# Ledger of designs, part 189: VH-VL binders against q9h9l3

Target 1, 176 residues: q9h9l3
Amino acid sequence: PRKMVAIDCEMVGTGPKGHVSSLARCSIVNYNGDVLYDEYILPPCHIVDYRTRWSGIRKQHMVNATPFKIARGQILKILTGKIVVGHAIHNDFKALQYFHPKSLTRDTSHIPPLNRKADCPENATMSLKHLTKKLLNRDIQVGKSGHSSVEDAQATMELYKLVEVEWEEHLARNPP
Below, E stands for the ipSAE of ESMFold2; O stands for the ipSAE of OpenDDE; V2 stands for 0.75 times the mean of E and O plus 0.25 times the DockQ between their complexes.

## First folded at step 10 (VH-VL)

Design K63 (framework fv_amlenetug)
Fold by ESMFold2-Fast, scan of step 10:
Structure K63 (fold): chain C 176 residues (1-176), chain A 120 residues (1-120), chain B 108 residues (1-108)
Amino acid sequence: as target 1 above (176 residues)
Amino acid sequence: EVQLLESGGGLVQTGGSLRLSCAASGFTFSNYAMTWVRQAPGKGLEWVSSISYDSDYTDYADSVKGRFTISRDNSQNTLYLQMNSLRAEDTAVYYCAKARLAVAGPFDYWGQGTLVTVSS
Amino acid sequence: EIVLTQSPGTLSLSPGERATLSCRASQSVSDRYLAWYQQKPGQAPRLLIYGASTRATGIPDRFSGSGSGTDFTLTISRLEPEDFAVYYCQQYYSSPETFGQGTKVEIK
């Protein structure tokens, strides 16, 4: 059996008018929710918009942040060969400029049984905040001071664990 | 309290083998990379080998590649270094150290070291 | 491999004085992939600074790190008797990880 981790990333705006999303923080937790990685990451381009209301990132976090190229290497060592759980995880992989095999990827925004448990349409894309409230009775991403990628990664792992047995059996019979 | 305790050092003949152990306590061993760093008598620090939290990645100094093997047992909270084809130049105090991250990072806690003496 | 050169080899000072230790890398290690360690005779090294300027847990604020690229400095603002030791810099930017040869801070 393959090892499993959950990931959540925070992005800031770079490029013209801050329209490009660049990685600025990454959190990775193991199956039990213990933090394996949590670092602020310095984008290679000038930060135009910290997007603090969502990212929780401020200028002070960039002072000792890990440059993107190095953070990417560290993160990929943790992700490679493992089952990686995330929510709308394509955004995280895009920010990492990384391709993870679909057979080892678990996206909690696209797991029909999980939506069914939350009384949501099976094929709808539901927010992490909504699913966590409905299924774990926990409020995450509270306030306007930004999200915690650690909190989000932990919630994502807990959500996946609710459907893990059922979904892994489904994937074994219906490979992606 | 974080503790790392090395054992297995001693006197060995050139060409011989030794296995070092490092018993870890006071932290979740399975969540961090571990490393071996050595120091020859009166000399500076030399990185020897590292292993990721899950054993998927190992790396070695060029001077020990093909002769030394790093491994870990997460169920027993123990790090190992198997040393084969030992040379006089391998004489050193060998330190077990914990990395700050699961796959990398500077070394935030160190054991007391174990002396390995290689002679002909 | 990246070679780290520390200078001076020996720094002779009195308690209460400022110590400034240099570490120069043969290639850029970025401004964050340098650590500093303190080693006293008969003891294991102790992490002082990582990420070039971040103090490790429990390290007094008289220790500070600075620098970027290839030139790094460890400063001890006011030497205490317990600060007389050997200091090593280390890069963890690229494999193999390497240490400098050390700077001995000794009593004058």
Scores: ipSAE 0.418, ipTM 0.801, lowest interface PAE 3.5, mean pLDDT 90

Design K64 (framework fv_amlenetug)
Fold by ESMFold2-Fast, scan of step 10:
Structure K64 (fold): chain C 176 residues (1-176), chain A 120 residues (1-120), chain B 108 residues (1-108)
Amino acid sequence: as target 1 above (176 residues)
Amino acid sequence: EVQLLESGGGLVQTGGSLRLSCAASGFTFSNYAMTWVRQAPGKGLEWVSYISYDSDYTDYADSVKGRFTISRDNSQNTLYLQMNSLRAEDTAVYYCAKARLAVAGPFDYWGQGTLVTVSS
Amino acid sequence: EIVLTQSPGTLSLSPGERATLSCRASQSVSDRYLAWYQQKPGQAPRLLIYGASTRATGIPDRFSGSGSGTDFTLTISRLEPEDFAVYYCQQYYSSPETFGQGTKVEIK
């Protein structure tokens, strides 16, 4: 264990034609994969499109959801000062309206050694589902009823741990 | 079953020091924020101090700031409250309580409490 | 600091009656950040409701919470003998966390 967490967020569509991605669920796990945070989050704007096929979010989840401002405060309290691992994590930070230092950010969609281990082109952006199947022999995001952000965060941490030593050494020699 | 057991309470003189302990079991202690809440005889509940799951964040009621220090040992599943420069108004039953979340939340489980009596 | 004011201070009722307890905040709290606790003599507090309306594990459905903004209510639909106790509201919206002064529900 170390001061490292993995995050996965689910977004719903708000704004004109549901084109804006607004935070509606956030899961954070520690180094060992234990859940530190998992809450449904109520966007400040009207939800136009639940995007249920991908997000797994339904109207019922919004009834007791944590308001965005409050959830953001709780989440940032966990993320601040820590190494944060995510997959395509810029989308999560954008939804949180938060800038995390690049030196403490690890994006499993942009780690060349991880793609290499999966027999994928080093500069390609591979899905979390593909990398997890290739490297962990585990099927995630099964079916068409939405993703589990807990499952995704746990898979993301496990993927990072496969390249952690190599990648941390690389970053120490080549700071972002 | 979640259990929290406080110890270390007793009679101390004004200006003295006392260290309270809270032994936790039945849950993954290192994943939750912890708090101390006190209750003076015949009075209501007063929040005293908070510590996040990883000790990165601590907070104190203004009445105890600078005199009390909260800490935790995640390897031993134990929460502590070091109380210095004790005053008569610190006399209370001190409860250890678990927050629902790693960094916040209502207090979903409480210990039995330990009595601290401060007199001159 | 958010001050929580509970009313009435004491509520004298008989078993089987409905109890309605009020908690008023000095400034708006989110409807997700108010909790209710029950405390019996000589015992630690027990969480009843959190998020203003969500029952904690093991709490009977005769207990319900409602409200938003500054005004919150705990309702006990039909008092049982074991429900006679002191009840506290608590906000965890803003540090420092604060408790109301308590409402004692006693046998008439």
Scores: ipSAE 0.321, ipTM 0.765, lowest interface PAE 4.1, mean pLDDT 90

Design K65 (framework fv_amlenetug)
Fold by ESMFold2-Fast, scan of step 10:
Order: structure tokens, then C-alpha cells, then sequence
Structure K65 (fold): chain C 176 residues (1-176), chain A 120 residues (1-120), chain B 108 residues (1-108)
């Protein structure tokens, strides 16, 4: 069987007016939800906006953060050749400046059976928080201290497992 | 509570083979990279080989490349080092060590080591 | 491969004194990809510092690491009798991972 991991990244604002999203934390979990990687990442550009309300990242986290170039190398060693599960995962791959094959990518924000299970329109992009509450009866991303990328990656893997058999069969019949 | 127990060391003749084992307990073995580091009598540490959590990546020091093979069995929580074409220069205490991360990182726990002596 | 050169080879000091150990890399290992280990005779190495400056679990605060790029330092602010040992730096930035040749901290 093919190895599978789930990823979730946190971004901070860099560039003009903090409008560029730069990678500042990455969490990767295995199929069982165990943490394989969880590091704060130092962007190569000056951080203009920590976006702490959502990212959970503060200036103190940057003190011992892994430089982007090195973190990227470590992350790619974990992702390469594996089925990678994420939510709106194109944002994570963009922040990593990485292309992952579509045949090995699973985006829980674009899986119609998952939305159907949650009583949501099949073609809508539902938030991770909403799907997790509806399908796993769990509240994630609570409070004002920012999101936990570990918690988000674990929830994403568990959501995918609910439709894994059905979706893998669909992809086998309808290759991307 | 983390324990690494090496075994398989001993006396071998030049050109011979030996297989080292490292039994791991007290942590989720399948989530971490593992390494072998050796130390010749009275000398410093020399990194020998590393293997990622899932065996997808293996690395070797130039001095052992082509002769040694690192492997792991995640179902048995065991790390191995198959040593072939042994030379006198391979005489050392061989340590099994756990990496901090799944693919890389410093080595946070070490076994007691097992002595390998290669004689003519 | 990245070569790590430690200096001095031997530090002769008394308990209570400050020890400063240097590790120089042949290429940049950034500011995070260097670790320090302590080894006592007949024992396995013990991780002291990783990420250049982060103390490992259970390591006393008299041990500190600093530096970036190619120049790194391990400082022991006030030597205890149990601190007389050999110290190794290690880079894990680039494969193959390499160790320095060691610095022996001995009693004067």
C-alpha cells in the first residue's frame, strides 16, 4: 500500500503591506495522526504581519525557527513519492514553492463525497473547521491565539479516512 | 524509558561479513530516522549511515559506501547494519542512535554500543 | 562533504572556570544545523545542544550554544567536576552528516 501523509502550513505576511504569504510553520502527520514534522520556519523576507489571530505565530517563535531553504528540503523528503493529504493544499504547495503530482495529491476542500457526508453542496469549498465539526464532532481552531497546524493536519487526515475507499476507487476509474 | 540495545558485534576476519541489530523501545520507532555512528579505539565519532522513518532515504559515509547496507523493520522495531568486505579500519564501537526527526536531525538517544573487531 | 574543525584540541581548566569551545565549518551550515555532544570515557555520546542554541532535555543551563554560518561556540559557564569530558560538534545541514574531531576538556 501507498504511504500517505497529511500536511498543514501556517503563513505570515511579507512583502508590500504584508500581502505576500510566506511559510512560517509546517506540520506533517502520518496515517495514524502521529507527528512526523512540526517546525517553525523563518521566511527569507522580513515579516510585516504575523497574522497571529490565524497563524498562531509570534515573534518569539522566529528566534529558533528553521530557515526556509533547509525546512523545504526536509519537508520535501517526507512528501516526495507519497500521497499527500491537505485542505486547500495548493496554498501549502505554493508557500513551499513545490509541485506535487496531482495523482498523489488529495485535497479535502475538493472531495464531493466528503461535502455530501457533511450535508454541504458537493461543489462548494467548505472550511476545515466546518467539515471537522460536522463529520468528526470536534472543534478545531478555537480561541484567539491562532490555529494549530498539528491539529489541522490531524483533522485533515481523519476527514480523508472517512472517504478514502470511495475516493481512491473514484480516482482509479477517473485518473486526473 | 527510551532504550536502544545493540547486538551482533564480535570478532571477524578481514574480508568477512557481520550484521548488527538495534532493538528499539519506549518510542514510536516508525516515526523517526535512525543512524549508525562508530568510534575507533581512542578516536572520535564517525557517522556511518542513516535511514529515514520509512526507508525511502538511506545515506552512507564514503568510507563504507558499497560495503555496508542499512535497513529497518518497523514491525519489529529493529534497525540493522549489514557489513560486508570488512577491513581492519572498520574496527570500532558501533552505536545505534535515534534522530530527532523523521528524515534528519541531531541524535537525541544512543545505545550502549557494540564492539566490532576486524583482524587479519 | 562539510568538514568541521574544533579548537582547541584540549582545554585545561579548573572547576568553576568558564569553558569556550569552537567549531568551524568548511561551508555554511546556517544558524540552526549544528549540534553539540558530550562523551565521557566508556560511555555513549549525550546530546547537549541542537539547532545551534537549543538545549536538549535535561541539560543544565550552564551549557549554551551560539553562532551561525561557519563559526559556532559551545560555552560552559561554570565547570562542574562531571563536565570534564570530550565534546563533539556535528552538522546535520548537508549529507553526509559529519562530526568534528573533538575537544577534550581536562582538569589542570
Amino acid sequence: as target 1 above (176 residues)
Amino acid sequence: EVQLLESGGGLVQTGGSLRLSCAASGFTFSNYAMTWVRQAPGKGLEWVSAISYDSDYTEYADSVKGRFTISRDNSQNTLYLQMNSLRAEDTAVYYCAKARLAVAGPFDYWGQGTLVTVSS
Amino acid sequence: EIVLTQSPGTLSLSPGERATLSCRASQSVSDRYLAWYQQKPGQAPRLLIYGASTRATGIPDRFSGSGSGTDFTLTISRLEPEDFAVYYCQQYYSSPETFGQGTKVEIK
Scores: ipSAE 0.252, ipTM 0.747, lowest interface PAE 4.8, mean pLDDT 90

Design K66 (framework fv_amlenetug)
Fold by ESMFold2-Fast, scan of step 10:
Structure K66 (fold): chain C 176 residues (1-176), chain A 120 residues (1-120), chain B 108 residues (1-108)
Amino acid sequence: as target 1 above (176 residues)
Amino acid sequence: EVQLLESGGGLVQTGGSLRLSCAASGFTFSNYAMTWVRQAPGKGLEWVSAISYDSDYTDYADSVKGRFTISRDNSQNTLYLQMNSLRAEDTAVYYCAKARLAVAGPFDYWGQGTLVTVSS
Amino acid sequence: EIVLTQSPGTLSLSPGERATLSCRASQSVSDRWLAWYQQKPGQAPRLLIYGASTRATGIPDRFSGSGSGTDFTLTISRLEPEDFAVYYCQQYYSSPETFGQGTKVEIK
């Protein structure tokens, strides 16, 4: 296959009442699930809400975290020109303030064959946790102490690999 | 466990060419950026070139641009530096080093170095 | 390119004393993209500190880094015999990556 990576980001709340989602961790894995990048990222704005229940991020992780501008540069060097797999990946790209070409983007929350394999409606947006349990028989995002972006990126790549041949064929016939 | 072994250094004439190799073991070579750093006798460290984990990005110090080419073979866990149009000021110990990340330093593991002597 | 200037060029001290080494960047290395290395004669450099203040694995806690922007400091709180070496700072914020010229810490 072509050069392909999977990404998952964690966001914290910044701005008024913590309503703005700012990048605070990014994990990128290769086709085999090996970690290429996993860094805590310091937002340029004051963190109002760590959202620890979901993000897994605590104040201690921010002490020597990589500043946003620098992390973004490193991440974009890994993503540029590659097929990037993610789940609801538009949220990750938004947090990165980055536009990735649709032709090279694969969103496992919007792949009809993947939902079909999971016995779910083809055009429904299913959670990563649900698809991973149904198709890989694995529990992710367990507990109330936050998610692992590494675990999520790895699960996302494995899910995509289940439909890769079929979906790449579909995209070749129906370019975005 | 991590080991980097440089080879290919030696004596060459001004204007000549030389190819350095670095054999890596003890880590997943294909997941990290690699770099060459040199040190002239009695002088400080000078970064020469870097290559990303997948060879998509390479970068060079201005002093070597157009003359040196960095490359890697992930299937053989080997880093290379092709040096052309060598000058006396290229005389140095050349170190192979592993970056902490997939795209660039800092450099957490270093080889022993290989000496390149360029004479007229 | 970003030029790193280290001072002093040579620091002569006795075991047990505190060493303070400076590294000044010609422009901001943006939020602490600075590393420190130790090199002993005939040996390859050893990473001590990255991100201006994070100790690398296995580095004793007598080594500490501080600073931001353009001015950075490496401190060795109590010199041991094995600490007499040459120390280099390095920025990895902007290509090309650059090293300072080194500070030699020698026995008085």
Scores: ipSAE 0.204, ipTM 0.731, lowest interface PAE 5.2, mean pLDDT 90

Design K67 (framework fv_amlenetug; at its last look DockQ between E and O 0.44; V2 from the best seeds 0.00; counts 0 for: pae E 8.0 > 2)
Fold by ESMFold2, look of step 12:
Structure K67 (fold): chain C 176 residues (1-176), chain A 120 residues (1-120), chain B 108 residues (1-108)
Amino acid sequence: as target 1 above (176 residues)
Amino acid sequence: EVQLLESGGGLVQTGGSLRLSCAASGFTFSNFAMTWVRQAPGKGLEWVSAISYDSDYTDYADSVKGRFTISRDNSQNTLYLQMNSLRAEDTAVYYCAKARLAVAGPFDYWGQGTLVTVSS
Amino acid sequence: EIVLTQSPGTLSLSPGERATLSCRASQSVSDRYLAWYQQKPGQAPRLLIYGASTRATGIPDRFSGSGSGTDFTLTISRLEPEDFAVYYCQQYYSSPETFGQGTKVEIK
């Protein structure tokens, strides 16, 4: 069976008025929630807006951060050939400047059985915080100091496990 | 406490084979890359081979490609090096080393090494 | 592959002196993918510095690393008797990962 990992990224603002989202942290966990990768990443462009309230990224994190090109290479070695689970994962792949096969991608923001377990509309896009509270009875992203990508990646993997058997069987019958 | 214990070294003749083992404990073995590094008597360190946390990536020094095979058994926390077609220049102490990362990294823990002596 | 060249081959110094060890790469390894190790006679190597400048756990602050691109330095600000050993640099930027040939720091 194909190996599975979960990923979560934090972004900062670059480009005009800080509107471009650039990768500044990436965390990857295995099926059991153990951390395989967790690094602060220096974007190739000047950081205009750290977005700290949401990202948790501050100037001191960037002092010894891994340059984007190097971090991307390390991250892709972990992701290649794996089933990759994430929440709104297209944003993470965009920030990585990477395409992962749709057949190997699992997005907890768009899994109808998961929404049904949470008593949410089947086709709604639900936040990670909301799903985690409803289905795992856990509070994540607490306070105003920003998100933890490790905590978020771990929560994402646990959410997927709740529907893994059903959803993998569905995808086998209905290839993306 | 992290511990790495190599075994399987010894005296062999040119053209022979050995399999080295490294028993790991004190950390989640399946989360980290593992590496073999060797040191010929009186000489420096030479990177030999590395394997990613899940065995999906392996690589070898040019001097051993085609002759050595690295592998791991994550269920038994053991790293292996199969060495075939041994040559005199393969004589060295072989160290097992744990990387800090899943696919690469500096080596934060080392075993005490096992001596391989190849004589013609 | 990236070749690392260390200099000098041997440093003969007294306790209390400053040691400066150089490592030059044949191509850039960034300022983050270089490590330094210490090896005492009859022992396995010990990680001192990684990420070019980050001290590993339990390493005294007299050890410091610096440099970028192709030129890296390990400094021991004040040699202690236990610091007389061989020191290796290592790049982990690209496979195959490589070591320098070593610098021996010995008592004068």
Scores: ipSAE 0.012, ipTM 0.633, lowest interface PAE 8.0, mean pLDDT 90
Fold by ESMFold2-Fast, scan of step 10:
Structure K67 (fold): chain C 176 residues (1-176), chain A 120 residues (1-120), chain B 108 residues (1-108)
Amino acid sequence: as target 1 above (176 residues)
Amino acid sequence: EVQLLESGGGLVQTGGSLRLSCAASGFTFSNFAMTWVRQAPGKGLEWVSAISYDSDYTDYADSVKGRFTISRDNSQNTLYLQMNSLRAEDTAVYYCAKARLAVAGPFDYWGQGTLVTVSS
Amino acid sequence: EIVLTQSPGTLSLSPGERATLSCRASQSVSDRYLAWYQQKPGQAPRLLIYGASTRATGIPDRFSGSGSGTDFTLTISRLEPEDFAVYYCQQYYSSPETFGQGTKVEIK
């Protein structure tokens, strides 16, 4: 059987006017929701905008953060060859400067059966917060102090498990 | 409480083989990388081998590569080191240690060690 | 492989004094990939510092780590009797992971 993990990343703003998204935290959990990786990550460029409202990242977290190139190496050892679950996961892979095969990628923002279970249009892109509330009766990303990438990764894995059998069968018939 | 208990050490002839075991408890064994570090009598620490949480990645010091094999059984919470073609230079206390991360990291917990003596 | 060289080999001090231990890497191990361990005779090593400057759980605040790149320092601000031991640095930046040869901190 193929091993499966879920990932969620937090990004900060770098570059002109803070418009570039750079990796600043990554959390990875296993199938049972146990944390395999959770580190603050120091971008190679000056941080212009911490985006704290969403990222939860503050200057204090950067003091002992893992440099990007090293964090990337550690993260890729966990992801390579595994089924990787995420929400809008293209953004996480972009921040990691990493290509993961589509056949091993599961994006909970683009799984029609999951939207259907939530009484949402099948081809709409629903937020992780909305799907988690509707399907797991759990509030995540609460308040104005930023998200927990651990909490988000755990919720993402639980959401995928609700449709895993149905979606894996669909992918076997319709390979990406 | 995290505990690591090594076993399998002893006296062995040059060219012989020995298998070390490390029984882990007090943490979720299957979530962390594990390592073997040795220390020759009166000498410093030498890293020997490491294995990732899922056995997908193994690594070895050049001095043992091709002779030693690291493995783990996550269902039994046990780490192993199979040592073949043993040399006098392999004489050391062998420590089992837990990495802080699933694939790498410093070693935050250590066993008490098991002595391996290789002689002719 | 990355070679770690510790200095001095032996540091003879009295309780209450400051100990400063050096670890120099043959190539850069970046900001965070350096750990320090304490080993007492007949015992397994104990993790003191990881990520060059982060104190491990349960380690007293008299222990501190600093440095980046190739030059790293472990400082014990005020030696207690239990601090007389051998100290090892370790890099986990690149495979193979390597340890320094050790610095013995002994009573003068």
Scores: ipSAE 0.467, ipTM 0.813, lowest interface PAE 3.0, mean pLDDT 90
Fold by OpenDDE, look of step 12:
Structure K67 (fold): chain C 176 residues (1-176), chain A 120 residues (1-120), chain B 108 residues (1-108)
Amino acid sequence: as target 1 above (176 residues)
Amino acid sequence: EVQLLESGGGLVQTGGSLRLSCAASGFTFSNFAMTWVRQAPGKGLEWVSAISYDSDYTDYADSVKGRFTISRDNSQNTLYLQMNSLRAEDTAVYYCAKARLAVAGPFDYWGQGTLVTVSS
Amino acid sequence: EIVLTQSPGTLSLSPGERATLSCRASQSVSDRYLAWYQQKPGQAPRLLIYGASTRATGIPDRFSGSGSGTDFTLTISRLEPEDFAVYYCQQYYSSPETFGQGTKVEIK
């Protein structure tokens, strides 16, 4: 069986009016929730909006942040060949300027059995916070200090583990 | 308690081969990158080779590329270094070192080292 | 490769004195990827500091690390007899990982 990791990224705003989402932090955990990677990342372009309320990123975090090119190389070394679990993971991959094979991707925002378990419409897009509260009875993304990408990655992995068997069987019968 | 125990060192002739082993215990071996670092007599530390937690990534110093091969058996908690085409300048104490993370990190634990002597 | 140059080569001090060791990188290194090690004669190296300024487990408070960019420093606030050893800096920021040539702290 392939190894599985979960990823969560925090983005800041760059470009005109800060509308471009640029990677500023990336956290990766293994199946057990152990941190494999957790780094602040310096975007190649000037940061216009730190989006601190959501991202938790502050200017001080960028002082010695890992340059994007270097960080991307490190992250890809971890992700390549693995099953990658994330929530709304297309945003993370976009920020990484990397696209993981669909057959090796698991997006907890698009897993009907997970929504069903949470008494949510199967085809609805539910937030990580909501699913985590409902299914794990845990509060994440609390407060005004911004998100913890490590916490979010761990929650994402734990959520997936709840439906892993069923979903993997489904994917085996219905490959993307 | 974390323990790293190197073995396989010894005297070998130039052009010869040697295989080092490092037996690990006291931690989840399969979750951490491992590294070989060597030290020539009376000299400083030299990074030799590293391997990620799942063996998907390996790296080598230019001085040993093409001659040395790092590998691991996670089921046996053992790290290996296959050394071929040995040269006199490969003479050193070889240390097994544990990284703090799965793919990299500082070396928070070291073995006692094993001496490799390459004679001309 | 990133070359780490340590200075001085030898530092002669007395117990109780402050030791300042420098490590200069040939190019900028993220502070999160800079470590310091101590090695005593006949022993394996021991991790002192990682991430430029974080003490490893069990390391006394008299050891501290600082720096960013290309300049990093290890400071021993008050030398103890057991602190006389060789100290190495290391970067694992980019491949190949590299060590400095070492600084020997010897008793005056």
Scores: ipSAE 0.495, ipTM 0.846, lowest interface PAE 1.3, mean pLDDT 95
ESMFold2 (binder alone), look of step 12: mean pLDDT 93; pTM 0.948

Design K68 (framework fv_amlenetug)
Fold by ESMFold2-Fast, scan of step 10:
Parts: structure tokens; sequence; C-alpha cells
Structure K68 (fold): chain C 176 residues (1-176), chain A 120 residues (1-120), chain B 108 residues (1-108)
């Protein structure tokens, strides 16, 4: 019920040898896991590598995809002024070419209490798949058909909710 | 069943004010954008104003900018349109409509409309 | 703002005939951001098609949409008596959202 959303993005390879990561799908869910946004996004640059094994993106998804500039505007209307939860979220913000205030950002790959609950070193960067399996007893990102950004965003929100009270209290006492 | 019920329409003098309400039910109101669309007698549809699911984004047609204010109360599932400095050309049936997305159209459900008549 | 121009203004046809309605945008709206609505006298509009070609829930198969960029078409393959109405296109590609002026589909 708080002004909080979770985001997960999928990227494809553009630029020389497909080494540049460009936004190609974005999913945003609310606190309860309901989908607020889920669109395939057309990068402004030529796609060299779909990275389908991880992104789940294929050429057919680009046929009706939202152009990057338009998608970015829609996404920022949802994110601006809200607490945004993500996993390794700096990659998502980079792909969006967007700066979100640190005070309103929650990165589940850098929350020590979450790692502690998962019996992992507090300062380790654990994958979303590992934390979700360990703490929610759920398998995500299975097979080689690519990831579901909706599933990943939902898992990310659920993981954050496990430590929300403890972590928000910590942040109130130790502002970033 | 999705339902949108407009109220608050009526006769008002030029330069006056009026507030329209739209009561929503049958869907999670707080997850969707909402809009007001008007239709002058015998004319086509004209988009008036939109508000995002959380009120952080609002937008207005140039013809009403500075005079109309859209707002919503998610705790009561109600959309509002505050209309100030009314003109004869604001005379229309005003429809409340639900956006398919959290921030934008298209508009998948519509109310029955409420008539606003502005005296010349 | 993007201006949508519909043609023809009025289309006179008999039940069983095919109706083809055009909507032209003053600038590109992609192939994802065009919707079509039906309005009968005394009633609120009803969403028929969104994303240029996707039928809304409960809309019969005789309604289809096509097009991309600036030129879009709504087709009604075999007109039923209940299909005689005014049809509006709408773009939701960029703010402000805009509607076309409407095409009236009437009997004969």
Amino acid sequence: as target 1 above (176 residues)
Amino acid sequence: EVQLLESGGGLVQTGGSLRLSCAASGFTFSNYGMTWVRQAPGKGLEWVSAISYDSDYTDYADSVKGRFTISRDNSQNTLYLQMNSLRAEDTAVYYCAKARLAVAGPFDYWGQGTLVTVSS
Amino acid sequence: EIVLTQSPGTLSLSPGERATLSCRASQSVSDRYLAWYQQKPGQAPRLLIYGASTRATGIPDRFSGSGSGTDFTLTISRLEPEDFAVYYCQQYYSSPETFGQGTKVEIK
C-alpha cells in the first residue's frame, strides 16, 4: 500500500559486437505484485544480439514494440517520486538513461539482512534466482527460453517485503 | 462488473464553477489511470484531462488548461474534475473513462456521462 | 498535438456489406497506439480495437483493425444491424491524447 513499485528490465545487445546493453523490455509491479507496466521496447540502435537465452526477446517481439523514447516517458511517470525496488537496479536505471534518487532506491542485491536470511555473506551480491529459491522456495528463470521480467519484478517485490520493516527502520536511522 | 457513475453536471453561468464526480467500482481503481472526455451536442469526442493511478501525473487539453483541475481519491474510488471560469464552449456531456494502463489510454470502460450546460 | 483525420465522414451501406473506415495521423503514432471506438445514439463510446489491431474483450471477429505509422483502417467484414453507429479513432502515442472527428456508418 506504500508508494512503492518494483522494476525489472531485459536488455539486448547493440553497438560493436553487441556489447552495448539496450533496453528491450520493462516490467513494473506495485506493492501487491499487480502489473502496472509491461512492454517490449524498441531500441533506437540496430539490435546485433537478442541475448534470447537470458532476455527471452526474439525478433517477433520487436515488430509491435514501443519506441525507446515513448516507453521511457511512460516508465518515468510511474517511477518518479516513488520508492523503486529492483535487483542490481543500477543496470535498469542505466538502460533507461535515468537517475533515481538513492534515498528512494531499494536494491535487493545490496540488502545485508536479505543475505543473512538466505544464509549468505551479508556483503555478497547474490543472484535474484538464488535468493528467490532460498527465501521464497520458488524457481524463477528456469530453462533457456529467457527470463520473464514480470516474474522477476514480482519476486523482487516479495523479497523486499521480507525485510521491509527492518530495512526501512535502518534507512531512517542511517539516511543514504 | 466495471461501473463508472458520473454526477455533478447541471446548468451554470459563464464564469462560474462546477465540480464533477465519478464513482468507480468493479476494478482496482488505484491501479489505473483515469480520464475525462467530453462531447458537445451533435459533435465528436474531445479528450479533456487525464490523471495517473497515483495522481503524480496529470495532463490537460490546451482548451481547459489553467481552468480545470483533475484529481482522484483512491480511498473512495472517486475521480473529480473541478471546472472554473466556465465558457459557453464548455457545454458538453462529460464522460468519465478508465485507462487500460496506469498512466495512459486507451479507454476500456466509460460512464454514461453527465451534461454540463454553460449559459452564454 | 497529433491531429487525426477520419474518412469518409459518412458511409451509407446495407446489412451484410463490408465497411472500411480510414484514420490518418498528422505524424507517426507507431502500430501500438491507435484505438477505435463505437458510439451509438444516446450511449457512451465502446472500445473496439486498441494497438491498431487487437480486439477488446467481447468484440466480435467481424471487427478488425490494421495499419501503422500514419494510415490506419477499421474494417467491419459483414455489417449487422447493430453496427450502424459513429466510429472514432484515437491516438495514445503522445500527449495530448486526441480523437478523430468520427465516421458515421448509416443504413443505405
Scores: ipSAE 0.187, ipTM 0.707, lowest interface PAE 5.1, mean pLDDT 89

